# Designs tried in a protein design chat: VH-VL binders against q3z8v0. Part 1

Every score and structure here is a prediction.

Target 1, 182 residues: q3z8v0
Amino acid sequence: MAPKLLLHGCCAHCTAYSFKYWQEQGFAVSVYWYNPNIHPFMEHQSRLEAMRKLSAEMGFELITEPSYHMAEYFKNVSANVDGRCRICFDMRLGQTAAYAAGHGYEYFSSSLFISPHQKHQDAVCSAEALAKETGVRFAYADLRKRYSDSRHITKPLDLYRQQYCGCVYSEYERFGKPNSPA
Below, numbering starts at 1 at the first letter of every chain, in headers, positions and changes, except where a header shows other numbers; Kabat numbers aren't used for antibody chains.
F, E and O stand for the ipSAE by ESMFold2-Fast, ESMFold2 and OpenDDE, each averaged over both directions (binder to target, target to binder). V2 = 0.75 x the mean of E and O + 0.25 x the DockQ between their complexes.
[cut] stands for letters that were removed.

## First folded at step 2 (VH-VL)

Design b1 (framework fv_burosumab)
Fold by ESMFold2-Fast, scan of step 2:
Structure b1 (fold): chain C 182 residues (1-182), chain A 124 residues (1-124), chain B 106 residues (1-106)
Amino acid sequence: as target 1 above (182 residues)
Amino acid sequence: QVQLVQSGAEVKKPGASVKVSCKASGYTFTSYYMHWVRQAPGQGLEWMGIINPSGGSTSNAQKFQGRVTMTRDTSTSTVYMELSSLRSEDTAVYYCARDRYYDSSGYYEAFDIWGQGTMVTVSS
Amino acid sequence: AIQLTQSPSSLSASVGDRVTITCRASQGISSALVWYQQKPGKAPKLLIYDASSLESGVPSRFSGSGSGTDFTLTISSLQPEDFATYYCQQFDSYPTFGPGTKVDIK
C-alpha cells in the first residue's frame, strides 16, 4: 500500500513536477489548494483555475479549501510585513499539515521546494516545526534543480501566468518600484 | 507556429512619434507578458518596458518614462509601442519579446519568442 | 538597477574549441539569469534559462552554470554556426542585459 502524501500546491507551474516526483517516490499523492496570500480574489481564482486544468491533465486529486481566508492572511501579516514570507509559509504549510493530520495522510510536502526564488530555508524550517507539532511527517526533497522539468510539463498547456508572488506587497514590490522590485 | 510578427521599417524626423506593432499568433495572447527591447546599430540590447496583455498594465524603464506608451488590442492579439519626441539616438531596431514565466515570484523568466525586429531611423 | 558585466568582451576561437563566457551581477540574483545568442541581422535566440536549464532545441554543447553573482556559459566544442554575440540577462528585478561577448573566427 502506498503511503498517502498531501502536497500543498502554491501554483500549477511548481506543482506539475513536484506531483510527479512524489508519485515516482511511491506515494499516493493528493494536491491541496490553500493560498490566502494571493490577492486580489480574481487573481486567486485565475491561479486556482490553472491548478484545476493541471489536475485534469495529470489526473491527480485536487482538494480545495472552500474559504478564501484573505482576512486571516492580513491579520497575521499586517503587524510584520518585513517577515511576511515566513508567516505566509507557516500559514499555508500549517493548514496543509492540519488537513493531513485530520484526513489520514502520513506525509505532507509542498511545491514551494521547487522554486529557486522562494526563501527555501525558511520554508524548510516552517515545515519541520509543523511536522513536530502535528505528528504528520514532512517529506523533503530539494527540487530546485528540477524546476525546468516542471515548466516543460506546463508549457504546452498555456495555463494562466502569474505576474507576482501573490500578495499585494509582492505586487507593489514588482510594479510600484521604478527599475527594481526591491 | 508560435510567432511574433512586427510592422515594417520606419523613417522619422526628429520630434516625430513612431508606433510599432507586434502581432502574436499560435498561443493564448493574454497568458504571457510582452516586453520591448531595442538595439542601436552596433550596440547591445536595452530593455524599454513590459505590458500585461490581459489587464493592459505597463511598466517602463525610467529612461523612457513620459516618452513610451505601450498598449494592446486583445481582439487582434497585437501589442503596440509608441515612442514620442524622437531623437537621432533613438535610431535602433525595436523588438517585441514574449516573457516566459513559470515561478510564483512574479519576475520575468526569459524571452523565449522574439519578433523579427523593426528598424526605426531618425534623421533629418 | 542590477548591472551585468561580461568577460571577455570579445574572443577569437577555432571550430572544435571549448569557449567559456562569464557574466557577473552587481548583486545576488539567485538563478535568475538567461543567456541569448544573436547572429548579425537577427533577433536574439534563447539558449539557457534559470542559469543552467537548456532551452528545447538548443544543442547540448551549450551549458550554463552559476548562482548568486557569478555565471558562466560554456560551448564545449565550437561549431561554425556558433560564431555570434552572446548576452546574459537578469530577471531578479526589471530586466538588464550584459554588454555582450562577441565570438569571432580565429
Scores: ipSAE 0.012, ipTM 0.536, lowest interface PAE 8.1, mean pLDDT 87

Design b11 (framework fv_burosumab)
Fold by ESMFold2-Fast, scan of step 2:
Structure b11 (fold): chain C 182 residues (1-182), chain A 120 residues (1-120), chain B 106 residues (1-106)
Amino acid sequence: as target 1 above (182 residues)
Amino acid sequence: QVQLVQSGAEVKKPGASVKVSCKASGYTFTNYYMHWVRQAPGQGLEWMGIINPSGGDTSNAQKFQGRVTMTRDTSTSTVYMELSSLRSEDTAVYYCARSEYYDRGYFDYWGQGTMVTVSS
Amino acid sequence: AIQLTQSPSSLSASVGDRVTITCRASQDISSWLVWYQQKPGKAPKLLIYDASSLESGVPSRFSGSGSGTDFTLTISSLQPEDFATYYCQQYESYPTFGPGTKVDIK
């Protein structure tokens, strides 16, 4: 029987090819939604709805964490905003690994590893530490070169497109900086 | 099918303002950025700025700051670009062009262009 | 702002020729480079995104390569409909365009 892999989905766009990749590697894949780093709440809901639409189109099981831990995100991040990306990875991958351990998944991974916009090595280090702590195996592949393949899957679906990484700090970094002089 | 349909040609005098529209159809209007790019006769392409139709947030090239204003109307899926204090060197074809956030801003669909002529 | 240069500024070619156009960025832009084709009186058309990915519906004779600062657009066997101006554009930062390369008939 196919080994079970719990795939953390950071957004529909990143998840599309990541799901296909792990399925093609011979895994039985379920997608896990836990993204307390997405603000405000309506932005979180728009991205979750895009993921639900992708789930329907691709036929994967989508598991949604029932609690929106925005308050916990800010509690963990507010004292160390410069280190927030690692804290964010630890929160999302930690919840994924814990869910995997509690529900019979042999492996976990994340769609974070396809994104050219993420601090890739920090996410890898987070996942490796969590695999050691939980006993769940981390399935790693560098899918950044396959990012265009994920775009190919989602482009015809006209899914909600995010305008910033997720958190209010990333929104400010994108829109609050001076315009490029031209 | 995705379409971006722009308003018709304009002839303006120096010092006037022009407002060009771009109506989007065939996709979810708020899921993509819209940009404005112009091209003077016989010249290359020049980026003017970007609007997020979802929030109405804009960023404009420094060259046009203070005289370009970008807006949108979500009920009609239309973006607008208003350029004030027109000069003869603003004579150009003005294009709206769609980009998505995650691919960092290349333009997969373009409007047909609006010729703006500034002459005395 | 990131500056792009294109070489050559213009070229003349015959149907069936292999055409190569280069784009150079003033700083590292990874693979965040696209190519557009523009015919007289028309809006630009996307050909290649992410430096080497062919846009759906674009003929396979078009290809892109490169990363970092040096990029190439190749047309393997030029067709009559390919006579146009070609532009590169970066999206590592706010968009900037190359000056264009005009491909004209010999």
Scores: ipSAE 0.015, ipTM 0.603, lowest interface PAE 6.6, mean pLDDT 88

Design b2 (framework fv_burosumab)
Fold by ESMFold2-Fast, scan of step 2:
Structure b2 (fold): chain C 182 residues (1-182), chain A 121 residues (1-121), chain B 106 residues (1-106)
Amino acid sequence: as target 1 above (182 residues)
Amino acid sequence: QVQLVQSGAEVKKPGASVKVSCKASGYTFTDYYMHWVRQAPGQGLEWMGIINPNSGGTSNAQKFQGRVTMTRDTSTSTVYMELSSLRSEDTAVYYCARDEWYGSGDYFDYWGQGTMVTVSS
Amino acid sequence: AIQLTQSPSSLSASVGDRVTITCRASQSISSWLVWYQQKPGKAPKLLIYDASSLESGVPSRFSGSGSGTDFTLTISSLQPEDFATYYCQQYNSYSTFGPGTKVDIK
């Protein structure tokens, strides 16, 4: 049988090509949704609905955590806002690796590795550490050059388009600051 | 097919206000941010601000703070840009434009046809 | 505020010519640069995003390159419908546009 890979999906737009890539590498791929870093709740739901639509279109299994762990996210981040991206990766990839270990997945990975807007090396370091801790193998590919391929898949589907990374800190960074005078 | 259709040309006196509309169709209105960009005759493009049609939240360029108000009506899939205390230098074509990007910035995949606003005595 | 300059401000070319337009940013903007085409009386049209990614439906004769502060738009074989003004835009911070380059017929 094809080896089983649990693919963490950070959003539909990053997941589309990441799923296709790992399927083409010979894996049996399920997509895992756990994104407590997306705020507010309605933004989280809009992005999850986009992922559900993508799942229906591409025919992959989508596994969703029933609980929205926003409070746990803020508990972990509030003391170290400058380091929040690494904490965020540890939370999402940690839950993915734990689910993989508990449900017979040989490998885990993430759509984070396609995004040009993520702290790529921090995500890699997080995944490597979690692979050692859980005994689940981390499947790595740098797919940043394939981001346009992922957009090509999702653009015709007219799915919800996010306007910031996910957390309220990233929303403020984009929208909350007035322009500086020239 | 995605379309953004703007209201017709306006002629205003200095000190008046103008409200330009932009009606969206062919996509889910609340899923994409909308920007306003203007262009004075024979000049380049100038960004004015952004609205989130889902929340109604806005962010405006510093130059227009206090004078520009952006709103939306989800029942008609329409965004509005109101510019007050008009000056002759506000004479321009005003465009609405849909945001294609997320993360660190904004760029525009669909544009309205433009609304000419002339400010003269 | 990030300022963009374009060169040349205008050029004259013939159908079939290779045309190169440059855009320079006052500070590094990584790859967060977009190119638009605007024809007289029309709204701008998206051509290239992320400095080098061709927008769907845009002919392959258009290409973009560059990173940091220096960027180029190239039209490999100019067609009659390509006579227009071309604008660069950065989205590394709040949006700013270049002054435009007018491509006119000889």
Scores: ipSAE 0.011, ipTM 0.510, lowest interface PAE 9.0, mean pLDDT 87

Design b3 (framework fv_burosumab)
Fold by ESMFold2-Fast, scan of step 2:
Order: C-alpha cells, then structure tokens, then sequence
Structure b3 (fold): chain C 182 residues (1-182), chain A 121 residues (1-121), chain B 106 residues (1-106)
C-alpha cells in the first residue's frame, strides 16, 4: 500500500504541482482545505471553488474542513500582527497534522512549500514542530522552483486567481500603499 | 549572460512542415518555460504556445492546435517548434521567448533573434 | 479569450516630447499586464511588468500605470532610440498581445 499523505492546499495554483509531485514520490495523496486566513468570506469561497474545479480536473480527493474559523484567526493574530504569518502557518498546518493523525495519514505536507510568496523557513519550522508534537511525519520538498509548473497546470483551467496572500492585512499591504495598483 | 539563438531562415512550399530551433545558454535550461510567438510581416505579435523544458507540459494556442508541436532536447539546451500543413499566411518571423515568474507576475524576459519562415510556391 | 486594444495605433512625436499610449482589456486583468518595445528588424524587449514595475536596465523615462481594464505606458522625454512599436500583453488568462502602437519621428 502506498503511504498516505495529507496535503494542505493553500490555493489551487500552488496545489496543482504539489499534488503531482507527492503522487510521483509514491504517496496516496488527499488534499485538505483549511484556510481561515482568507478574507473576506466571498474571497475564501472563490478560492475554494477554484480548488474544487482543480480536484475534478486532476482527480484527487478534496477534504474540506466545514468550519470557516475566521474569528479564531483574528483572535490568534490581533495581538501580534507582525508575527501573523507564523501564527497562520501554525493554525493551518496544525489543523492538517491533527486531521492526519485522526484519520490514518502517516505524512502531511502543504502547497505552501511551492509558493515564492510565503515565508518559507517559518512554514518549515512550523511543520517540523507540529510533526514532533503530533507524531505525524512531515514530508518536505522545496518546490519553489516548480511554481511555474503549477501555474501552467492551472492556467488552462481558467480558475479564480487571487490578488493577495489571503488575510485583510496582506490585502492592505498589496493595494493600500500610495500609487499601488488596485 | 542569457542568450537564445535561433536557427536560420527557411523557405517552404505550401503543405510542408518547418521545424525552428532555439538554443539556450547562460542559465539553467530546465528552470524556465519557453514560449513561441510569431509576427507576420507588418503585423503584431501572436502567441503560439508554451513548453516546459523539463518535459512535463506543453500547451498550444487554440488557433494552432493540431498542427504545432513543441519539443526540447535537454542535452543541447534546445527547444523546437514544428508547424505542419504550412499556408502562405504562416509567413512570419518566429520567436522563442523565455518566461520568468516572480511572485504573481509573469513576463518574457529574453527573446531569440527570430527566424523568418517564408511559405511560397 | 481576453482581447487587448491599444490607442493610438500610431503617433508622430519629436525628441523631448512626452508620449502616452494606452492599452485596454476586454475584462478585468488586475495588474497582470506587461509592456514590450520592438525596434524595426529586432526582437521585442521587456520594458515594464505587473503594469508599473520597470525592468532592470530600462531608462527611468519609461513608466507604466493602471489596473483592471485601463493601462498606460508613458515616455516622459522621448529619445531618438525610443522610436519603436510598443506592445502590451496580458497574462491573466493565457497570453494575449495588443495590436501595437507605432511611435514614429515627426
């Protein structure tokens, strides 16, 4: 039996090649959607619909966390906005590792490791700590050089394309500066 | 120094095929996608398709589906664009162009010098 | 398919002039627009990406602006080497080029 890997999907565009990569490494891969860091709710839904379309196209199992934990995100982040990315990684990867532990997955990983936009080392440190805490193994690969591959898988599918990382803080950082594009 | 060097001009008869080459140097060949773009005399730029030089994917513009084939040879760091069933309207300069992706933006940062393909009886 | 239009199709200008050309998309493309310069007989050259980011080595007289559907390329003080055709390109859905704007000497 192929070992089971639960792959956290941060968005369809990062997930496409990440899924292919881990499948090619010999894992039975399911994709897990838990992204309370995406605001507002309609932005979250647009990105989730993109992931559902990708799931149908690529044939992977998509597991959707039923609760949109937006309030929990803001509770955890509001006292430390400068450290919010690490808190965000801990929330998403923590939920992924916990789901993995509870549902017979031996490994977990994330499409975060393909994105050139993420604080890569913080995400790695978060995942390593969570692997130690939960006993689920962290499968790591630096896929940032394969970001192009992932985008070219999704480009023909005409999926919703995000304009900011996810949270309202990142939206302001992208669009709120003087003379910034909107 | 990044360079893309294309094969020389071709003259073909209608119905023939042409295969244009683009040899890359000065960077990791498999790290960047390559696009093909053509330009008919006095006309604008027209995107034809894209190839992943590591061999994982290729995609063509709808207009060229069924008659354009893109390939690569990693041992020579060369991409190829083959266009079949040539018509007079395929007379154009054909360019290869390297894609770079930085954050959410994509652009064609280096271009080959172009290959003139003339289709005439 | 996203269509791009450029205006004007051609213009005549003198050295030192301020030149502005526009690119309009048939639907919103955020800032996913690139500008290229093409001189006669040569391959296109990257000028501006993500609507407003100047490529390294491109003179500061070039600038880009806009988002959504309306974009502009400005040359603040036209130089002899700037007489060329300028193309916009969207990369939101596949890749589409505008028809070009030719900048001729007056």
Amino acid sequence: as target 1 above (182 residues)
Amino acid sequence: QVQLVQSGAEVKKPGASVKVSCKASGYTFTGYYMHWVRQAPGQGLEWMGIINPSGDSTSNAQKFQGRVTMTRDTSTSTVYMELSSLRSEDTAVYYCAREDIVATYEYFDYWGQGTMVTVSS
Amino acid sequence: AIQLTQSPSSLSASVGDRVTITCRASQGISSYLVWYQQKPGKAPKLLIYDASNLESGVPSRFSGSGSGTDFTLTISSLQPEDFATYYCQQYDSYWTFGPGTKVDIK
Scores: ipSAE 0.013, ipTM 0.554, lowest interface PAE 7.9, mean pLDDT 87

Design b6 (framework fv_burosumab)
Fold by ESMFold2-Fast, scan of step 2:
Structure b6 (fold): chain C 182 residues (1-182), chain A 121 residues (1-121), chain B 106 residues (1-106)
Amino acid sequence: as target 1 above (182 residues)
Amino acid sequence: QVQLVQSGAEVKKPGASVKVSCKASGYTFTSYYMHWVRQAPGQGLEWMGIINPSGGSTSNAQKFQGRVTMTRDTSTSTVYMELSSLRSEDTAVYYCATGDYGDYRWYFDLWGQGTMVTVSS
Amino acid sequence: AIQLTQSPSSLSASVGDRVTITCRASQGISSYLVWYQQKPGKAPKLLIYDASSLESGVPSRFSGSGSGTDFTLTISSLQPEDFATYYCQQYDDYSTFGPGTKVDIK
């Protein structure tokens, strides 16, 4: 039996190669969708539908949380907006590790580790702390150099393309400011 | 066939407005943001702004603030770029464009054919 | 805004020649750099994205390299259809284009 790994999927484009990588490392991989940091709801649904299409195409099991916990995200973030990315990592990776512990997964990881746009070391520190806390093993690989490989997989599938990280704060940061002077 | 088809050439006087259209086909119109890029004769490319075809929200380059308006019509899969208070330096080919942005980085693998806008007295 | 410069601004080369065009960014942009080819009267065509990834359908004689601030586009064996202007574009912060490099085949 191959060891079971629960892979948190932050988006379809990051998940495609991350899934392939961990499968090639000898794991039985299921993808886990829990992204209460994606706003508004219709943006969340567009990204989830892209993940469902990827799941069908690549043949992996996709596990989705039945409820959209946007209120919990804002409750946790509103008092510390400047630190929201670490809080966001703790929420998503924490739920992934907890699901893994409760459902017989030996390992967990995330497609966050392929994105060059994420605070990589904060995500690693979050995952390592959660592994210690839950007893589930954290499988780590720095896949940032393989980001374009993931997009090569998803490009012919014509999936929804996100325009900001996920939260309303990141949307404002992306679109609410003019180009910085050189 | 996946394509963007733009409206025809325009000749305008200084102070007038011009509205250029871009009709998308062969893909899900509301799933991809649309950008506008212009190119003055003999010059390089200049990014003007972006529109979300789903919600209609826009973001424009600071240089064009107050003069450019981007809109869309989801029933016809068409985006529009209107530039007001035209000056001679607005003479350019105007392109609509969209692309493969895995994680919200903007570059363009699909372009309209371009619309020449000439501003002359 | 992130400024891009290209060198040379213009060049002439013979069929079969190796052509190298450089693009330099005013600040680090990681690998968030694309190259376009534009023929007279036509829209730009994507050649290379993520600094070095060849777009589907683009001939293998085109290649890109570099990261941070210095990038190159190489055409290993110039063909008649490669007469065009080549543009780099960064996408680390909004979108900024280089001024272009015109390639003439003599």
Scores: ipSAE 0.013, ipTM 0.591, lowest interface PAE 7.6, mean pLDDT 87

Design g1 (framework fv_greziprubart; at its last look DockQ between E and O 0.55; V2 from the best seeds 0.00; counts 0 for: pae E 9.8 > 2)
Fold by ESMFold2-Fast, scan of step 2:
Structure g1 (fold): chain C 182 residues (1-182), chain A 124 residues (1-124), chain B 112 residues (1-112)
Amino acid sequence: as target 1 above (182 residues)
Amino acid sequence: EMQLVESGGGLVQPGGSLRLSCAASGFTFSDHYMQWVRQAPGKGPEWVGLIRNKANSYTTQYAASVKGRFTISRDDSKNSVYLQMNSLKTEDTAVYYCARDEYYDSSGYEFDYWGQGVLVTVSS
Amino acid sequence: DIVMTQSPLSLPVTPGEPASISCRSSQSLLHSNGYNYIDWYLQKPGQSPQLLIYLGSNRASGVPDRFSGSGSGTDFTLKISRVEAEDVGVYFCMQALQTPYTFGQGTKLEIK
């Protein structure tokens, strides 16, 4: 029996190769969707639907949290918006590690480690702390050089294309007043 | 260093078939996507198709102008990529290049090394 | 298919002077990941094309720093800050956002 790994998926485009990589390392991989950092709700749903299409295409198990925890995200972030990325990693990886511990997964990881746009070392530090806290092992690989591979998998599938990182702060940073009519 | 050597070109009548081969050396061939690009006399390059690596299940894509007529395959044990061309038309006359697609960094879809090309002439 | 349009088609330049080539796409090449999926290639006389710039602004290995790429969305520019004799050839932009990958018609750079 292959060891079980729960892979947090931040989006379909990052998840495609991350899933394949860990499967090829000999793991039995399930993908976990928990992204309260994606706003508004309709944007979250568009990205989740892209993940569902990828799941059907690649044949992996997709586990989704039934609740959209937007309120919890803002409760944790609003007092420290400049530090929001680390708080966001702690939320998503924390939920992933907790689910893994509660459901017999030996390992957890995330598609965050393929993205060249993430604060990579903050995400690694978050995951390492959570592994120590939960007793679930953190499977780490720097897959940033494999982002192109993941893009090659998803491009032919014509999946939903996101226009900002996820949160309303990142949407404002991209589309704020200097780039928009007054 | 890196080397891509195309072979199998020549003169063929409309409706005929040719198989092009591209032999690679000097890099880990199995890691890379491979591309076929052609250039008609006096014109710019035209993308023909691609084949992905083992990690992407050797999937292929083709330009509409060749889809259903051309097939790309590869043999990683021989460090070779192939283009099987069927039902050839006069507009398929071109120099055919195989090219390496660099995917190891976040850069993505670029043809970072090209072979020297092989001429295919489709004429009656 | 995405159409790539270059201008000018012919670019005579005095050695040591700057040169600029424009490339416009029929739709945005800006991906949700923040990259513009446009590459630039140089084809020297009698040679295969060679990669100069990838993902809008990144120089390929061995490419001199006098070459730069810029632009976003649908309007892109390749600049040579100081043209040298070895820069003669035909320059092509290519979109790599979606298949089929499509090239511009080419800009022939010639020394005056």
Scores: ipSAE 0.000, ipTM 0.476, lowest interface PAE 11.3, mean pLDDT 86
Fold by OpenDDE, look of step 10:
Structure g1 (fold): chain C 182 residues (1-182), chain A 124 residues (1-124), chain B 112 residues (1-112)
Amino acid sequence: as target 1 above (182 residues)
Amino acid sequence: EMQLVESGGGLVQPGGSLRLSCAASGFTFSDHYMQWVRQAPGKGPEWVGLIRNKANSYTTQYAASVKGRFTISRDDSKNSVYLQMNSLKTEDTAVYYCARDEYYDSSGYEFDYWGQGVLVTVSS
Amino acid sequence: DIVMTQSPLSLPVTPGEPASISCRSSQSLLHSNGYNYIDWYLQKPGQSPQLLIYLGSNRASGVPDRFSGSGSGTDFTLKISRVEAEDVGVYFCMQALQTPYTFGQGTKLEIK
């Protein structure tokens, strides 16, 4: 029996190769959607829809956390906006690890580890700490070199493409600064 | 296969006007910002300007060197981006490229596809 | 405007040997998100530029692993572990942190 791995999916475009990778490593992979960091809600829904389409295309089980937890995100981040990314990772990976622990998954991971746009080491540290807390094993792979490959997988699917990390702060950083490229 | 094809270049006198076109194929054109970059002979590339997608209201930005003289527009129904060049100067002489701006979950801006370029020569 | 300065401007290389190109920016290209907004492009003879590296160290699709980007802040390096004949051309760095986007002067890589 293949060991079960719960893969947190941050977006369809990152999840594609991440899923493929862990599957090829011999895991039974399910994808978990929990992204309280994606704002506004309609952006969250657009990216979720893209994930659903990917799920249908690639044939993986998609588990969606029923709660959005936007308010909780801002509650946690408001006191430390500069440190929001670590808080974001703790929330997202924390929920993933907790779900994994409660539903018989031996491993958890995340598509965050393929993105060159994420604070990689912070996410790793978060995951490692959560593994210790929950007792669920953290499956780590540095997939950043396969970032473009993941996009190649999703390219023909014509999925929604996000233009910023997800949170309103990242959106502001992308579009709100003077002399911003776009 | 992704492709960008520029057209409309040629020889023009100083003070003249020229309109370049760039036809895109092989990707969802409407999703992407489009860039114009030019390269004078023997020099490095120079960014000319950009046009954003519909989601960002087709807003534009221009290099200081061309602002007020050049206008970028696009027609998503034709998968095309345009560069209207007015009041041309000799220093505008260059190969003009259209380039696709990377869109995939990027907080940065990468020109991942370029056209073949079209030569614009401004000379009396 | 951010000024990008490349060195060397000319780079003769023997096939099989490594190559290194430096790019310096007049101000830090490190974004608040922790990543450096610099791209590397290659323009082969008679061709348009093509993307090699983005965000300082990420290899573009189809780019051989012989190419790598490194650096942070204001100093960046493009490395080719083993130069091949097909690597001949002019390499440009570009800052993508803010408009106007600005390019380096270019480094012409030639085979000895």
Scores: ipSAE 0.025, ipTM 0.657, lowest interface PAE 5.3, mean pLDDT 91
Fold by ESMFold2, look of step 10:
Structure g1 (fold): chain C 182 residues (1-182), chain A 124 residues (1-124), chain B 112 residues (1-112)
Amino acid sequence: as target 1 above (182 residues)
Amino acid sequence: EMQLVESGGGLVQPGGSLRLSCAASGFTFSDHYMQWVRQAPGKGPEWVGLIRNKANSYTTQYAASVKGRFTISRDDSKNSVYLQMNSLKTEDTAVYYCARDEYYDSSGYEFDYWGQGVLVTVSS
Amino acid sequence: DIVMTQSPLSLPVTPGEPASISCRSSQSLLHSNGYNYIDWYLQKPGQSPQLLIYLGSNRASGVPDRFSGSGSGTDFTLKISRVEAEDVGVYFCMQALQTPYTFGQGTKLEIK
């Protein structure tokens, strides 16, 4: 039987090709939504709706974590904003690995590893540590060169387009300074 | 199919004004930043300016060569972006393109789709 | 403003042979996130520019793998491993690091 892989979906635009890749590698893939880093809540809902549309279009199972955990996100990052991205990965990937361990998934991974703007090595280190702690295997591929293939899948669907990484800190970093790019 | 169609070009005298329109279809226009780029005959492209989406308060930026003379606006209900050009000079003669920009997390700051272009000629 | 300087400005090539185009920026395009904010475009005769390469080395959707981008900091190269007749046109580099976005002067690729 095909081994089961739980794929953390950071957004629809990163998930489209990531899902296809792992399916082609022979996994039975389900996509897991848990993103307490996305603010405000209405932005989170807009990105989740885009993921739901992608799930309907591509036919993958989408599992949504019922709790948003925004307050816990800020509690964990507020004292160390410069180091927040590792904490953010630990939260998102930690919940994914825990769900995988409790629900019969042999593997977990994330669509984070296709993104050209994420702190890639920090996410890898987080996932490797979580695999050791939970006993669920981390399936790794560096898909950053395939990001355009994911956008090829999602562009015809006219999905909600995010304007910053996800957190209010990244929103300020992108838009809070004069003459910032974009 | 995605389309960006510029209109409103033509011949105008120095010191005159002209308004360009760009009609968009085939994508969710209201989510995108929109940009204007121009290309004088036989030369490389020159960025003119951009307008952000509603979430970013429709803020604009302009190249120094056009700042104070050109104004970018948009109407999301009509899927359209506009370039109002005042105090035109002969060096403003170019093909004007509207272009779509990707959002920050997709691919960076690229122009992934350009319109067909419209010629503006500023001459006596 | 960041100045982009291309070389050569004219590039006659025999079909099937490789081609290389250089672009130099007046300041580093390397962002702290590890990517170089440079894009490459092709403008075929009578057409608007089309994106080939973004963020230094990533091919845009539908671009053949004979196109590749390389370089870091201030020196960048676009390579075509085997030129085909459809590749004729003017190639532009553009810095996407900061506004105003600025383009190179262009390299006209011609079949000889």
Scores: ipSAE 0.006, ipTM 0.498, lowest interface PAE 9.8, mean pLDDT 86
ESMFold2 (binder alone), look of step 10: mean pLDDT 91; pTM 0.932

